# VH-VL binders against q0atu2: the designs that were tried, part 258

Target 1, 119 residues: q0atu2
Amino acid sequence: MLDKKARIRTSREYRNVFEKGKRLSGRFLIIYYVENALDNNRFGFITNKKIGMAVIRNRIKRQLRAIVREYQGQVKNKHDIVLVARAGIGKSSFEGMEKDYIAIMKKAGLFARNANKID
Key: E = the ipSAE of ESMFold2; O = the ipSAE of OpenDDE; V2 = 0.75 times the mean of E and O plus 0.25 times the DockQ between their complexes.

## First folded at step 11 (VH-VL)

Design z67 (framework fv_daclizumab)
Fold by OpenDDE, second read of step 12:
Order: sequence, then structure tokens, then C-alpha cells
Structure z67 (fold): chain C 119 residues (1-119), chain A 119 residues (1-119), chain B 106 residues (1-106)
Amino acid sequence: as target 1 above (119 residues)
Amino acid sequence: QVQLVQSGAEVKKPGSSVKVSCKASGYTFTSNYMHWVRQAPGQGLEWIGYINPSTGYTRYNQKFKDKATITADESTNTAYMELSSLRSEDTAVYYCARTDEWYGYMDVWGQGTLVTVSS
Amino acid sequence: DIQMTQSPSTLSASVGDRVTITCSASSSISYMHWYQQKPGKAPKLLIYDASYLESGVPARFSGSGSGTEFTLTISSLQPDDFATYYCQQYDSYPLTFGQGTKVEVK
């Protein structure tokens, strides 16, 4: 589980990322990202009912948190990043989700230069 | 039932201004972004901009940055769009449309407001 | 700006026909949304995220595509389907629509 300090928690924080951040779309995810004034990154996760039932949405969130946790040490610091799950993610494998995350984060240039566990 | 109800048709002289309203009901007004889209007679759809009713944050199509002003009133669940310096080319049906949070599809539309600009 | 070009602009078809509308984007996008509009009415969301049906939309409607090419298909055209259809992208601002495809009675 992500540390509390690594989480976007308030609606205001989410809105700030949406309104002031950049947007990139992947196969299963949209990411919104903006620089923050902290020394650490914070991650947020968005799903809606179109993804599926609550059980599915919660599963997706757990999977995304796991992916983010796995690579968080390789992400450039001082960013708030929101992952928005798109409709197709419900049918995706964990590996597919991970690949999409990596691809979109690379495209965003959010991985640190010394990142090693990136395909 | 979720619905958007717009103000009635307007007939205006060139150089004048018009303010179109869009009243929301059936959902939490501040939970969604409100977009405005225009459609000239016999033409396609053009995105004007959107507002976050909870914060007042707006984003405009550059084409309409000097033409349209979008506002919202939480107390009345109403979004507004004011068009200034009206010209004949501004003659169109103007729609308000709700987006599904972060996803970018417009799932609920107002009935449209015809604005006619003529001498 | 991302431009979307629909093909064809006008399509004449009969009830029962299979209808296919294409939307080409000037640059690669992740997803396309599709709307239906009837004369004097507001657009109605049909398909979101390229291939997912909005609630209440008949199963005869389907969407597919990726990158720069997307399609809307009506497997068997019904009388209620004669309308103008628009594609829309939300990958970048400004949001943009295709020019529309009018499906009319043959």
C-alpha cells in the first residue's frame, strides 16, 4: 500500500491536478500530472461506474496502486499524478495495465533517468 | 432525472451581447464540468469551453476566448455563457453539455438555444 | 488542433442495411466518442471510449478503431437511426468534432 504522504486525498488536490496539470491518454489509462511543492510524489486514482461494479472498481484501484508502488521509486519527484481508469481497463490483465502505465509514464517523461525496471 | 434546461431563443443586433443560461437538475451540479458547444445552421459542432462549477475554473477554445465568457452559479445550479460583440457569424444553436467527470464524453445535453444575429 | 474527418459526409441507406461511418484523426488519439443528432434536437452520446455503448443505446450500434482510424457501425439500420452522426476527441484541447455524417433514407 502507498504511504499516506504519497496519496492525493482531497477533492481540491484532485481538481488541482486536473485543471493545472498535463494530460496524456494511454490504452487503459489517462494520466494527469503536475508539479507539486513537495519533495515527494503523490498519486491519485479515479474510476467510475462505467468501469464496472464496485468490486471491479476496487480491484482496479488495488491493481493500479500495486503498479504505482512498484515503480514509484523510479518516478521523478515533485509530481502529483492522477491515474484515470478508462472503460477498457476492466478487461485488461495486470500485465497489460502495467505495460500501459509504463508506456504512458515514459511518454510523459516522468521516469527518472536512472530508472532500471522499465521495459 | 438528470437534465439540462437552457434559456429561450434570442434575436440580437450586431455588436450587442447575449447571455444564455443552462439550469441543471437531477444531479449534484458541482460534481461535473459544464461544456458549451455551438452549431451554426447546417454546420457541425464546435467546442467553446467548459467551467468547473465548484471552483469557477474555465478553459476556452482559443477561437472563442474573446467571444465567450462562461460562468456558473452554484446557488441556482445554473451555468451561463455570455457572447459579446455579436456578429452574423455568431448565429448558431448553443448547447450546454455535462461531461462525465474526467472522461471527456458529454453524456447529458441541454436542448439548445438559438441565437440569431441580424440587422 | 486535432482535426477529425468523417467519411462519408452523406450516406443513403435502407432499413436493414449495414452502415459504417469512419472518422480519421489528424494525429494519433486513444479514443473516439460518437454522438447521434436528429434535426432540431441536441446531440446524444452513443459510443464512448471508441467501443462502449452508452446506457440505453441499442446493441446494433458498435464502435471500433485506434490510432487515427475509428469506425461507427450500425449492423441493421432502423427507421429511428436516420440522423447525423459526429465523432469527437478528448485527447487534447481544444476538443474537436468531425464534420458529421448524415444518414438518410435511400
Scores: ipSAE 0.641, ipTM 0.900, lowest interface PAE 0.8, mean pLDDT 94
Fold by ESMFold2-Fast, scan of step 11:
Structure z67 (fold): chain C 119 residues (1-119), chain A 119 residues (1-119), chain B 106 residues (1-106)
Amino acid sequence: as target 1 above (119 residues)
Amino acid sequence: QVQLVQSGAEVKKPGSSVKVSCKASGYTFTSNYMHWVRQAPGQGLEWIGYINPSTGYTRYNQKFKDKATITADESTNTAYMELSSLRSEDTAVYYCARTDEWYGYMDVWGQGTLVTVSS
Amino acid sequence: DIQMTQSPSTLSASVGDRVTITCSASSSISYMHWYQQKPGKAPKLLIYDASYLESGVPARFSGSGSGTEFTLTISSLQPDDFATYYCQQYDSYPLTFGQGTKVEVK
């Protein structure tokens, strides 16, 4: 699971990222991101009914949190980042989601060019 | 069940203003963003802006920044768009449309309000 | 601003025909939708995120494409499908629509 301190928790915080953040689209993910005034990064996760039933959406959220946790050491500090799962994500493999996440984070300039996993 | 009902047609003089309403029902008004889109006679669709009804936050197409003011009243589940300094070029059908802004597709539309500007 | 250009502007077709409408973006986009509008009515969402059918939309409608070129296909045109179709990008602000493609009776 991703630590409590690294999660965007309130509706207000999600709205701040959406309304003031930059946007970048990947194959299965869209990210919204903005600098924060904290000492750490925070991540949010958005899924909707278009992805599938609750069991699918919950699986996607768990997998995205696992991917974010694995690569959190590669993310530039002091950012709030919201991952929005696109409709096609339910058909993706875990590896496909991971690859898309790395690609979009690198393109956004939030990630080291040659990202490495945290073991 | 989910429905957006707009106010009736308006005929206005150049230089006047008009305020169009959009009443929402069948869903939680504050859970979705409300967009406004216009369609001039024989023309395509043109995005004006949106409001987050829960906060009052608005985003405008710069072309309409000085023309349109979008507001929302949570107590009546009604969104409004006021057009100022009307010109003949503002003659159009004006639509409100609901979206989950993270995904940005307009899944429910009002029936439209024809605003005619003539002397 | 991202400009969305549709082709053709008008298309004459017969019931049973395969109809293809294209939408070109002035720069690469990753996110777009298709709407149908019948005379005197509001637009209706048909396809979201380029290729996914909105609930209640007949299976004869399909969408595809990526980058700058997107297509809406109606596999076997029905009388109810004579309408104007619009593409819309949701990649950047301001949101923009194509000029529309009118599908009319031949």
Scores: ipSAE 0.403, ipTM 0.827, lowest interface PAE 3.1, mean pLDDT 89

Design z68 (framework fv_daclizumab; at its last look DockQ between E and O 0.71; V2 from the best seeds 0.68)
Fold by OpenDDE, second read of step 12:
Structure z68 (fold): chain C 119 residues (1-119), chain A 119 residues (1-119), chain B 106 residues (1-106)
Amino acid sequence: as target 1 above (119 residues)
Amino acid sequence: QVQLVQSGAEVKKPGSSVKVSCKASGYTFTSNYMHWVRQAPGQGLEWIGYINPSTGYTRYNQKFKDKATITADESTNTAYMELSSLRSEDTAVYYCARTDEWYGYMDVWGQGTLVTVSS
Amino acid sequence: DIQMTQSPSTLSASVGDRVTITCSASSSIAYMHWYQQKPGKAPKLLIYDASYLESGVPARFSGSGSGTEFTLTISSLQPDDFATYYCQQYDSYPLTFGQGTKVEVK
């Protein structure tokens, strides 16, 4: 599980990322990202009912948290990043989600230069 | 029932201003972003901008940055769009449309407001 | 800006026909949304994220595509389907729509 300090928790924090951050769309995910004034990254996760039932939404969130946790050490610091799950993610495998995350994060240039476990 | 109800048709002289209203009902007004889209007679759709009713944050199409001003009143669940320095080219049906949070679907539309600019 | 180009601009068809509308983006985008508009009415959301039906939309409507090419298909045109259809991208600002495709009676 993501550390508490690595989580976007308030509506205001989410809105800030949406309004002031950049946006990139992937196959299953949209990411919104903006620099923060902290020394660590914070991650947020958004799903809606179009993704599926609550059980599905919760599963997706768990999977996304796992992916983020796996790669968080390789992400450039001082960013707030919100992952928005798109409709197709419910039919995606974990590996597919992971691949999409990596692709989007690469495109955003959010991985650190010394990151070597990103393929 | 979720619905957006716009103000009535307007006939204006060149150089004047017009303010169109969009009243929301059936949902929490501050939970969605409100977009404005115009459609000139016999033409397609053009995005003008949006507002976050909860914060007042706005984003405009550069084409309309000096033409449109979008506001919102939480107390009345009403969004507004003011058009200034009206010209004949501003003659169009103007729509308000709600987006599905972060996803960008315009899932609910107002009925449209015709603004006619003529000498 | 991302330009959206629909094809064709006008399509004449008969009830029961299979109708295909294409939308081309000037740059690669993740997904496309589709709207239906009838004369004197506001647009109505049909398809979101390229291939998902909005609630209440008949199953005869479908969407597909990726990158720069997207398609809206009506498997069997019904009288209620004669209208103008628009594609829209939400990948970058400003948001942009296609020029529209008018589906009219043959």
Scores: ipSAE 0.590, ipTM 0.894, lowest interface PAE 0.9, mean pLDDT 94
Fold by ESMFold2, look of step 13:
Structure z68 (fold): chain C 119 residues (1-119), chain A 119 residues (1-119), chain B 106 residues (1-106)
Amino acid sequence: as target 1 above (119 residues)
Amino acid sequence: QVQLVQSGAEVKKPGSSVKVSCKASGYTFTSNYMHWVRQAPGQGLEWIGYINPSTGYTRYNQKFKDKATITADESTNTAYMELSSLRSEDTAVYYCARTDEWYGYMDVWGQGTLVTVSS
Amino acid sequence: DIQMTQSPSTLSASVGDRVTITCSASSSIAYMHWYQQKPGKAPKLLIYDASYLESGVPARFSGSGSGTEFTLTISSLQPDDFATYYCQQYDSYPLTFGQGTKVEVK
C-alpha cells in the first residue's frame, strides 16, 4: 500500500497533473506526469465507467497500486504521476499491465538509471 | 437526462461581440471539462478550447486565443464563450461539449448556436 | 499540430454495402475517437479509443487501427447511416478533427 504522502488525493491535485503535465500512452495505460515541489513522488489512478462496473474498476486500481508499489524505488523523485486505465485494460493480465507500466515509465525517463556519476 | 442547452441563434454586425451560453443539467457541472467547437457552414469541426469549470482554468487553440474567451459560472451550471471583434468568417455553428478530461471523448453535445455575422 | 486526414471526402453507397472510412494522422498517435453527424444535428460519439463502441451504437459499426492509420467500418450500411463521420485525436493540443467523410445515397 502506498504511504499517505505518496498519494495524489484531491481533484485539484489530479487536475494540476492533467493541465500542466506531459503524457505518454502505452497499450493499456496512459501516464500524465509533472514535477512537483515536494521531496517525494505522488501517484494517482484514474478509471471511468467505460472500463466496467465498480468492482472491476476497483480491482484494476488495486492492481495498478501494487505495480507502482513494486517499482516505486526506481522512480525519480519530485514527480506527480497519474496512471489512467485505457478501455482495453480489463482484458489485460497483471503481467501485461506491469510490462506496459515499465515500458512507459522508461520512455518517460522517470526511472532513475544512475544516481551518481563517478569521475 | 444529461443535457447541454445552448442559447439561441444570433445575428451580429462586424466589429461587435457575442456571448453564447451552455447550461448543463443532469450531472455535477464541475466533474467534467467543457469544450467549445465550431463548424462553419458546410465545413468540418474545429476545436476552440476548454475550461475547468471548478477553477476557471482554460486552454485555447492558438487560432482562437485572441478571438474567444471561455468562462463558467458554477452557481448557474453554465459555461460561456464570448467572441470579440466579429467578422464574416466567424459565421458558424458553435457547440459546447462535455468531456472527461483524462479520456477526451466528447460524450454530450449542446444543440449548437448559429452565429451569423453580416452587415 | 497533428493533422487528421480522412479519406474519402465523400462516398456514395447503397443500403447493404460494406463501407470503409480511413483517418490518417500526421504523426503517430495512440488515442482517437469517431463521431457521427446527421444533417442539422450535433455530432454524436460513435467509437472511443479507436475500437470501442459507445453505448447504443449498432454492432455493424467497428473501428480499428493504430499509429497513423485508423479505419471506421460499417459492415452493412443502413438508411440511418447516411451521415458525415469525423475522427478526432486526443494526443496533443490543439485537439483536431479530420475533415469529415460524407456517406451519401448512390
Scores: ipSAE 0.788, ipTM 0.903, lowest interface PAE 0.8, mean pLDDT 92
Fold by ESMFold2-Fast, scan of step 11:
Structure z68 (fold): chain C 119 residues (1-119), chain A 119 residues (1-119), chain B 106 residues (1-106)
Amino acid sequence: as target 1 above (119 residues)
Amino acid sequence: QVQLVQSGAEVKKPGSSVKVSCKASGYTFTSNYMHWVRQAPGQGLEWIGYINPSTGYTRYNQKFKDKATITADESTNTAYMELSSLRSEDTAVYYCARTDEWYGYMDVWGQGTLVTVSS
Amino acid sequence: DIQMTQSPSTLSASVGDRVTITCSASSSIAYMHWYQQKPGKAPKLLIYDASYLESGVPARFSGSGSGTEFTLTISSLQPDDFATYYCQQYDSYPLTFGQGTKVEVK
């Protein structure tokens, strides 16, 4: 679960990311992202009924939050990022979602470089 | 039942303006973005723009930025599109359509409003 | 702008035929939808996210593809399927549609 300060909370905040942000699509995820005026990152999660029943959507949201939390330290600071789950995500494994997240975050330039990893 | 009901056909002279309405029912008007799309006689679909009914935020196709003005009245669940400085090339059927903004599919459409510009 | 080009522009077919419509994007896209439009009526969402069938749409319709090439297939054409079909991209603004493919009686 992400700390409350790291979560996008209101529909207005979500729609600000949609309206002002950039968009990149992966296999199972679409991200919308914009630089914020804060000293921290905030994440949002979007699922719709086309993904499946509530039990499937809740599992997907939980897994996405776990992935985001695991890689939180690699994300460039000062960004609001919304993860939108595509219809096909319900057929994905946890590893598949994780791989897609890493790939799209790198493509967006949102993963910070470290001494041993140069993209 | 989710419905979008548009105003009736209009016949206008060149240089005049027209305002088309789109009344939404059966869902929370502010939960979805409203798009406008036109179709000239015998031609395909052309995207004009959208509005977020909760804030009034709009995005336009550059081609229509100085031609179309999209507005929404949350109190009456009605979206509007005004076309200015009408020319014969603006003769078309104009549609409103509801979207889930994160997914961008237009799942409910109005019946269309024929605008004819004649001298 | 991303250009969406459909082929063929017109297709003559008989009831029971397998019909295939192609949509080609001018650059790689990940997200696109298909619509059906009957004469005098508004378009109807048919397939979303390239391959997922909208609720209420008959199972004879299917979509596939990725990158720049997408396909809509009707496995066994019914009388109700004579219509114009449009693809639409949702990767960048402005949103763009293909020019349409008219499926007409042979």
Scores: ipSAE 0.748, ipTM 0.904, lowest interface PAE 1.1, mean pLDDT 91
ESMFold2 (binder alone), look of step 13: mean pLDDT 93; pTM 0.954
OpenDDE, look of step 13: ipSAE 0.544; ipTM 0.886

Design z69 (framework fv_daclizumab)
Fold by ESMFold2-Fast, scan of step 11:
Structure z69 (fold): chain C 119 residues (1-119), chain A 119 residues (1-119), chain B 106 residues (1-106)
Amino acid sequence: as target 1 above (119 residues)
Amino acid sequence: QVQLVQSGAEVKKPGSSVKVSCKASGYTFTSNYMHWVRQAPGQGLEWIGYINPSTGYTRYNQKFKDKATITADESTNTAYMELSSLRSEDTAVYYCARTDEWYGYMDVWGQGTLVTVSS
Amino acid sequence: DIQMTQSPSTLSASVGDRVTITCSASSSIGFMHWYQQKPGKAPKLLIYDASYLESGVPARFSGSGSGTEFTLTISSLQPDDFATYYCQQYDSYPLTFGQGTKVEVK
C-alpha cells in the first residue's frame, strides 16, 4: 500500500499535474508528471468512472498502486505523477501493466536507481 | 438534468467582434472543463480551445490564439467565447461542450450559436 | 497536429445493414471518441475511450481499435442512425476530429 504522503489526494493537486505537467503515453497507461517542491514523490490514479464496471475500475487501481509501491524507490525524487488508465487496461495482465509502467517511467527519465549508482 | 444553453444567433459585419455565451446548469460548473468547437456550413468540427472554470486556465488551438478569447464567470455558471476581427470565413455554428479533463470526451453540448459574417 | 482521417466519407445503407466506419490517426494515440450528429443538431457522444458505450446509447453501436486504426460499427442500422459520424483524438493538442462520415439512405 502507498502511505498517505505519497498520494495525490485533492482535485487541485490533480489539476496542477494535468495543466502544468508533461505527458507520456504507454500501451495501457498515460502518465502526467511535474516536479514538486516536496521531499518525496506523490502518485495519483485515474480510471474512467463512467465505465459501468466498478469492479474492474477498483481492481485496476489496486494493481496500479501495488506496481507503483514496488518501484517507488527507483523513481526520481520531487515529482507528482498521475497514472491514467487507457482503453484495454482491463484486459491486461498484472505483469503487462507492470512492464508498461516500467517502460514509460524509463522513457520519461523518471527512474533514477540504476543511473545514480556510483562506480 | 445537465444542460448547456447558448445565446442566440448573431449577424455581424466583417471586422467586428462577437461574444457568445454558454450557461451551465444541473452540475457543479467548476468540476468540468468547457470546450468550444465550431462547424462551418456543410463542414466538419474544428476545436477552438477550452477553459478550466475553477482556475481560469485556458488552452487554445494555435489557429485561433489571436481570434478567440475564452472566459468563465463562476457566479453565473456561464462560459464565454469572444471572436475578434470577424471575416466571412468565421461564419459557422459555435458549440460549447463540457469534458472530463483526463479523458476529454464531450458528453454534453450546447445547442449551438450560428454566427453569420456578412456585409 | 494529429490528422484524423475517416473512411468512407459517405456511405449509402439500408435499414438492417451492418455499417462499419474507420478512423485512422497520423500517429499512435491513446484516447479517441466517437460522436453522432444529425442535421441542425449538436453532436452527441456515442463511444468514449475507443470502445466504451456512453449511457443511453443503443447496444447496436460498438467501437474497437487501438494505436492508429479505430472502427465504429452499427450492427443493424435503424432509421434513427442516418447521420454524420465523427471521430476525435484526445492524445495531444490541438484536439482534432475526423472529416466525418455521412451515413445516408440507399
Scores: ipSAE 0.475, ipTM 0.835, lowest interface PAE 2.0, mean pLDDT 89
Fold by OpenDDE, second read of step 12:
Structure z69 (fold): chain C 119 residues (1-119), chain A 119 residues (1-119), chain B 106 residues (1-106)
Amino acid sequence: as target 1 above (119 residues)
Amino acid sequence: QVQLVQSGAEVKKPGSSVKVSCKASGYTFTSNYMHWVRQAPGQGLEWIGYINPSTGYTRYNQKFKDKATITADESTNTAYMELSSLRSEDTAVYYCARTDEWYGYMDVWGQGTLVTVSS
Amino acid sequence: DIQMTQSPSTLSASVGDRVTITCSASSSIGFMHWYQQKPGKAPKLLIYDASYLESGVPARFSGSGSGTEFTLTISSLQPDDFATYYCQQYDSYPLTFGQGTKVEVK
């Protein structure tokens, strides 16, 4: 699991990202991202009932956390990033989610200059 | 039952102002964004802006930045839209519509409020 | 601003017909929704995120598309389906709607 300090935890923190951040849509994910005043990145994850039952939502969140954890060291620092699961994500494979995440993060320019393993 | 109930029809003179209300019930008012959309007679839909009732954060269509002011009162579960300096071109049915915080589905609409501006 | 253009603006059809409405965006968008509006009534959400049925919407309605081209399809038009349909993008601000497609009785 992601380190506690690497997680967006409060409603206020989520709202801040949504209201002040930029938004990009991928096939399965929407990301909201904004610079923070910290030295580390924080990640948030959003699902709703349209994704599916609680078991499905929890699975999706677990998978997204795994993806984020895998690439977190390659993401530019000082960002709060919220991943919002789109309706179709429930039909996606883990690899599909990962591919979408990488694509969106690249488009957002959020990977560090020296990032590797993202091709 | 989730519903939005708007104030009644208004007839106004040019140059005057009007404030339309939208009362929410059946759900937690602060859990959703409230959008306003207008529809001139025989025309399509036009987005005005939205408010986050939990924070008061607003976002406007630039076209309406000087025309519409959107507010919300948590104590009464009511959103408001004030239109200033009314002109005949402002004659339209105005709708409030609920969206979730992240996906933006306008899944619940008010019944609409006709605002007629005439000399 | 992202312009949404629907085609056709007016469509005459009969009960039982297959009806297809298209919505073209001036630029690639991620989020497309479809609404139905009947005279004197507020719009009603039909399809969200291009292809997902809102709760309570009949299965004869479907949506597809991505990028700049989207479609709403009614597999077999019913009397209750005569209305005006709007597409809407939620990809960038300002939010914008198509001009509408009126489905009327032939």
Scores: ipSAE 0.531, ipTM 0.877, lowest interface PAE 1.1, mean pLDDT 94

Design z7 (framework fv_daclizumab)
Fold by ESMFold2-Fast, scan of step 11:
Structure z7 (fold): chain C 119 residues (1-119), chain A 119 residues (1-119), chain B 106 residues (1-106)
Amino acid sequence: as target 1 above (119 residues)
Amino acid sequence: QVQLVQSGAEVKKPGSSVKVSCKASGYTFTSTYMHWVRQAPGQGLEWIGYINPSTGYTRYNQKFKDKATITADESTNTAYMELSSLRSEDTAVYYCARTDEWYGYMDVWGQGTLVTVSS
Amino acid sequence: DIQMTQSPSTLSASVGDRVTITCSASSSIGYMHWYQQKPGKAPKLLIYDASYLESGVPARFSGSGSGTEFTLTISSLQPDDFATYYCQQYDSYPLTFGQGTKVEVK
């Protein structure tokens, strides 16, 4: 689970990331990202009914939060980042989501080339 | 029933301006983005820009930045697109279309407004 | 700007035929959609995110592809399918559409 301070909470904050942020697409994920003024990173998670039923969407959100938490030490500080789950994500394994997350964050320049799990 | 209803056909002289409206009903207007797309006679689709009705934030195709102004009136659930300095090549059917914030597929379209620019 | 090029521009077919329309992007894209447009009407969303069928769209429609090459397939053409089809990229701004492929009666 991500700490409360590391989560985007309000609809206004989500809209700010969408409107002012940059976008990058991966295999199962799209990220939107923008610098913030808070001295820490914040993450948001978006799923919709096209992914599947609530039980599937809730599982995906839990898995994405776990992945983000594991790699949070590798992310450039002071960013708001929203992860949007693509329609095909329900067919992915945890490992597949993790690999996609690392690849997309590296492409965005938000993640070190030598990305490692936090201990 | 989700519906977008546009204003009627316009015939304008070169150098004038035109303002097309798009009234939304059957959903929460501020929960989606409104795009404008045009189609010249016998031609394909061309994206003009969008507005977030909740914030007033707009994004334009650079080709239209000095031509089109997109606005929204949350009190009437209506989006507008104004075209200035009309030329004959602006003759087209103009469509409004909604998207959700994150996925960006245009699932509901207005019926279209024919704007004819002639002397 | 990313240019989307469709092939063919016009396709003549008979009911029951398998129809394939292609869409080529001028650079690699990660996100695109297909729309159907009938004469005098607004476009209708058909396929989103390259391969997923919009609700209410018949199962004979399918999409595939990645990178720069995408295809829309109609497995067994029906009378209601004679229309113009457009691809659209949603990878970067400005959003761009293909020029359209008209599927007409043979």
Scores: ipSAE 0.457, ipTM 0.842, lowest interface PAE 2.8, mean pLDDT 89
Fold by OpenDDE, second read of step 12:
Structure z7 (fold): chain C 119 residues (1-119), chain A 119 residues (1-119), chain B 106 residues (1-106)
Amino acid sequence: as target 1 above (119 residues)
Amino acid sequence: QVQLVQSGAEVKKPGSSVKVSCKASGYTFTSTYMHWVRQAPGQGLEWIGYINPSTGYTRYNQKFKDKATITADESTNTAYMELSSLRSEDTAVYYCARTDEWYGYMDVWGQGTLVTVSS
Amino acid sequence: DIQMTQSPSTLSASVGDRVTITCSASSSIGYMHWYQQKPGKAPKLLIYDASYLESGVPARFSGSGSGTEFTLTISSLQPDDFATYYCQQYDSYPLTFGQGTKVEVK
């Protein structure tokens, strides 16, 4: 699991990202991202009932956390980033989610310049 | 039952102002964002802006930044849109519509409010 | 701004017909949302995220597409389906709608 300090935890923190951040849509994910005043990145995860039952939503969140954890060292520092799961994500493979995440993060320019990613 | 109920039709003179209300019921008012959309006679839909009732944060279509002011009252579960310096071109049906936080589809709409501007 | 262009603007069809409406975005977007509007009524959400039916929407409605091209399909047009349909994007501000497609009786 992501380090506690690497997680967006409060409603206020989430709202801040939504209101002040930029938004990009992928196939399975929407990301909202904004610079923070910290030395580390924080990640948040949003799902709604349209994704599926609680078991499905929890599975999706676990998968997204795993993806974020895998690439967190390659993400530019000082960002709050919220991943919003779109309806289709429930039908996606883990690899599909990962590919979508990478694509969106690249489009957002959030990966470090020296990042070594696999497509 | 989830519903949005708007104020009644308005007939206004050019140069005047009008304030349309949208009362929400059947759900937590502060859990969603309230959008305003207009539709001129025989025309399509045009997005005006939205408000987060929980924070008061607003975002406007630049086209309407000097025309519309969106507010909300949590105590009455009511969103408002004020149109200033009314012109004949402002004649339209104005709708309020909610969206889930983070998601971009408008799943519940008010019945619409006709604002007619004529000398 | 992202412009949404629907085709056709007007469509004449008969009950039982297969109807297809297209929406083209000026830039690549994630998913499209579709609304139905009947005269004198507010729009109603039909499809969200390109292909998912809103609760209560008949299964004869379907959506597909990606990138810049999206479609709404009615497999077998019913009397209740004569209306105007709008596509909408929420990928960037300002939010924008297509100009609408009026489905009328042939």
Scores: ipSAE 0.595, ipTM 0.889, lowest interface PAE 0.9, mean pLDDT 93

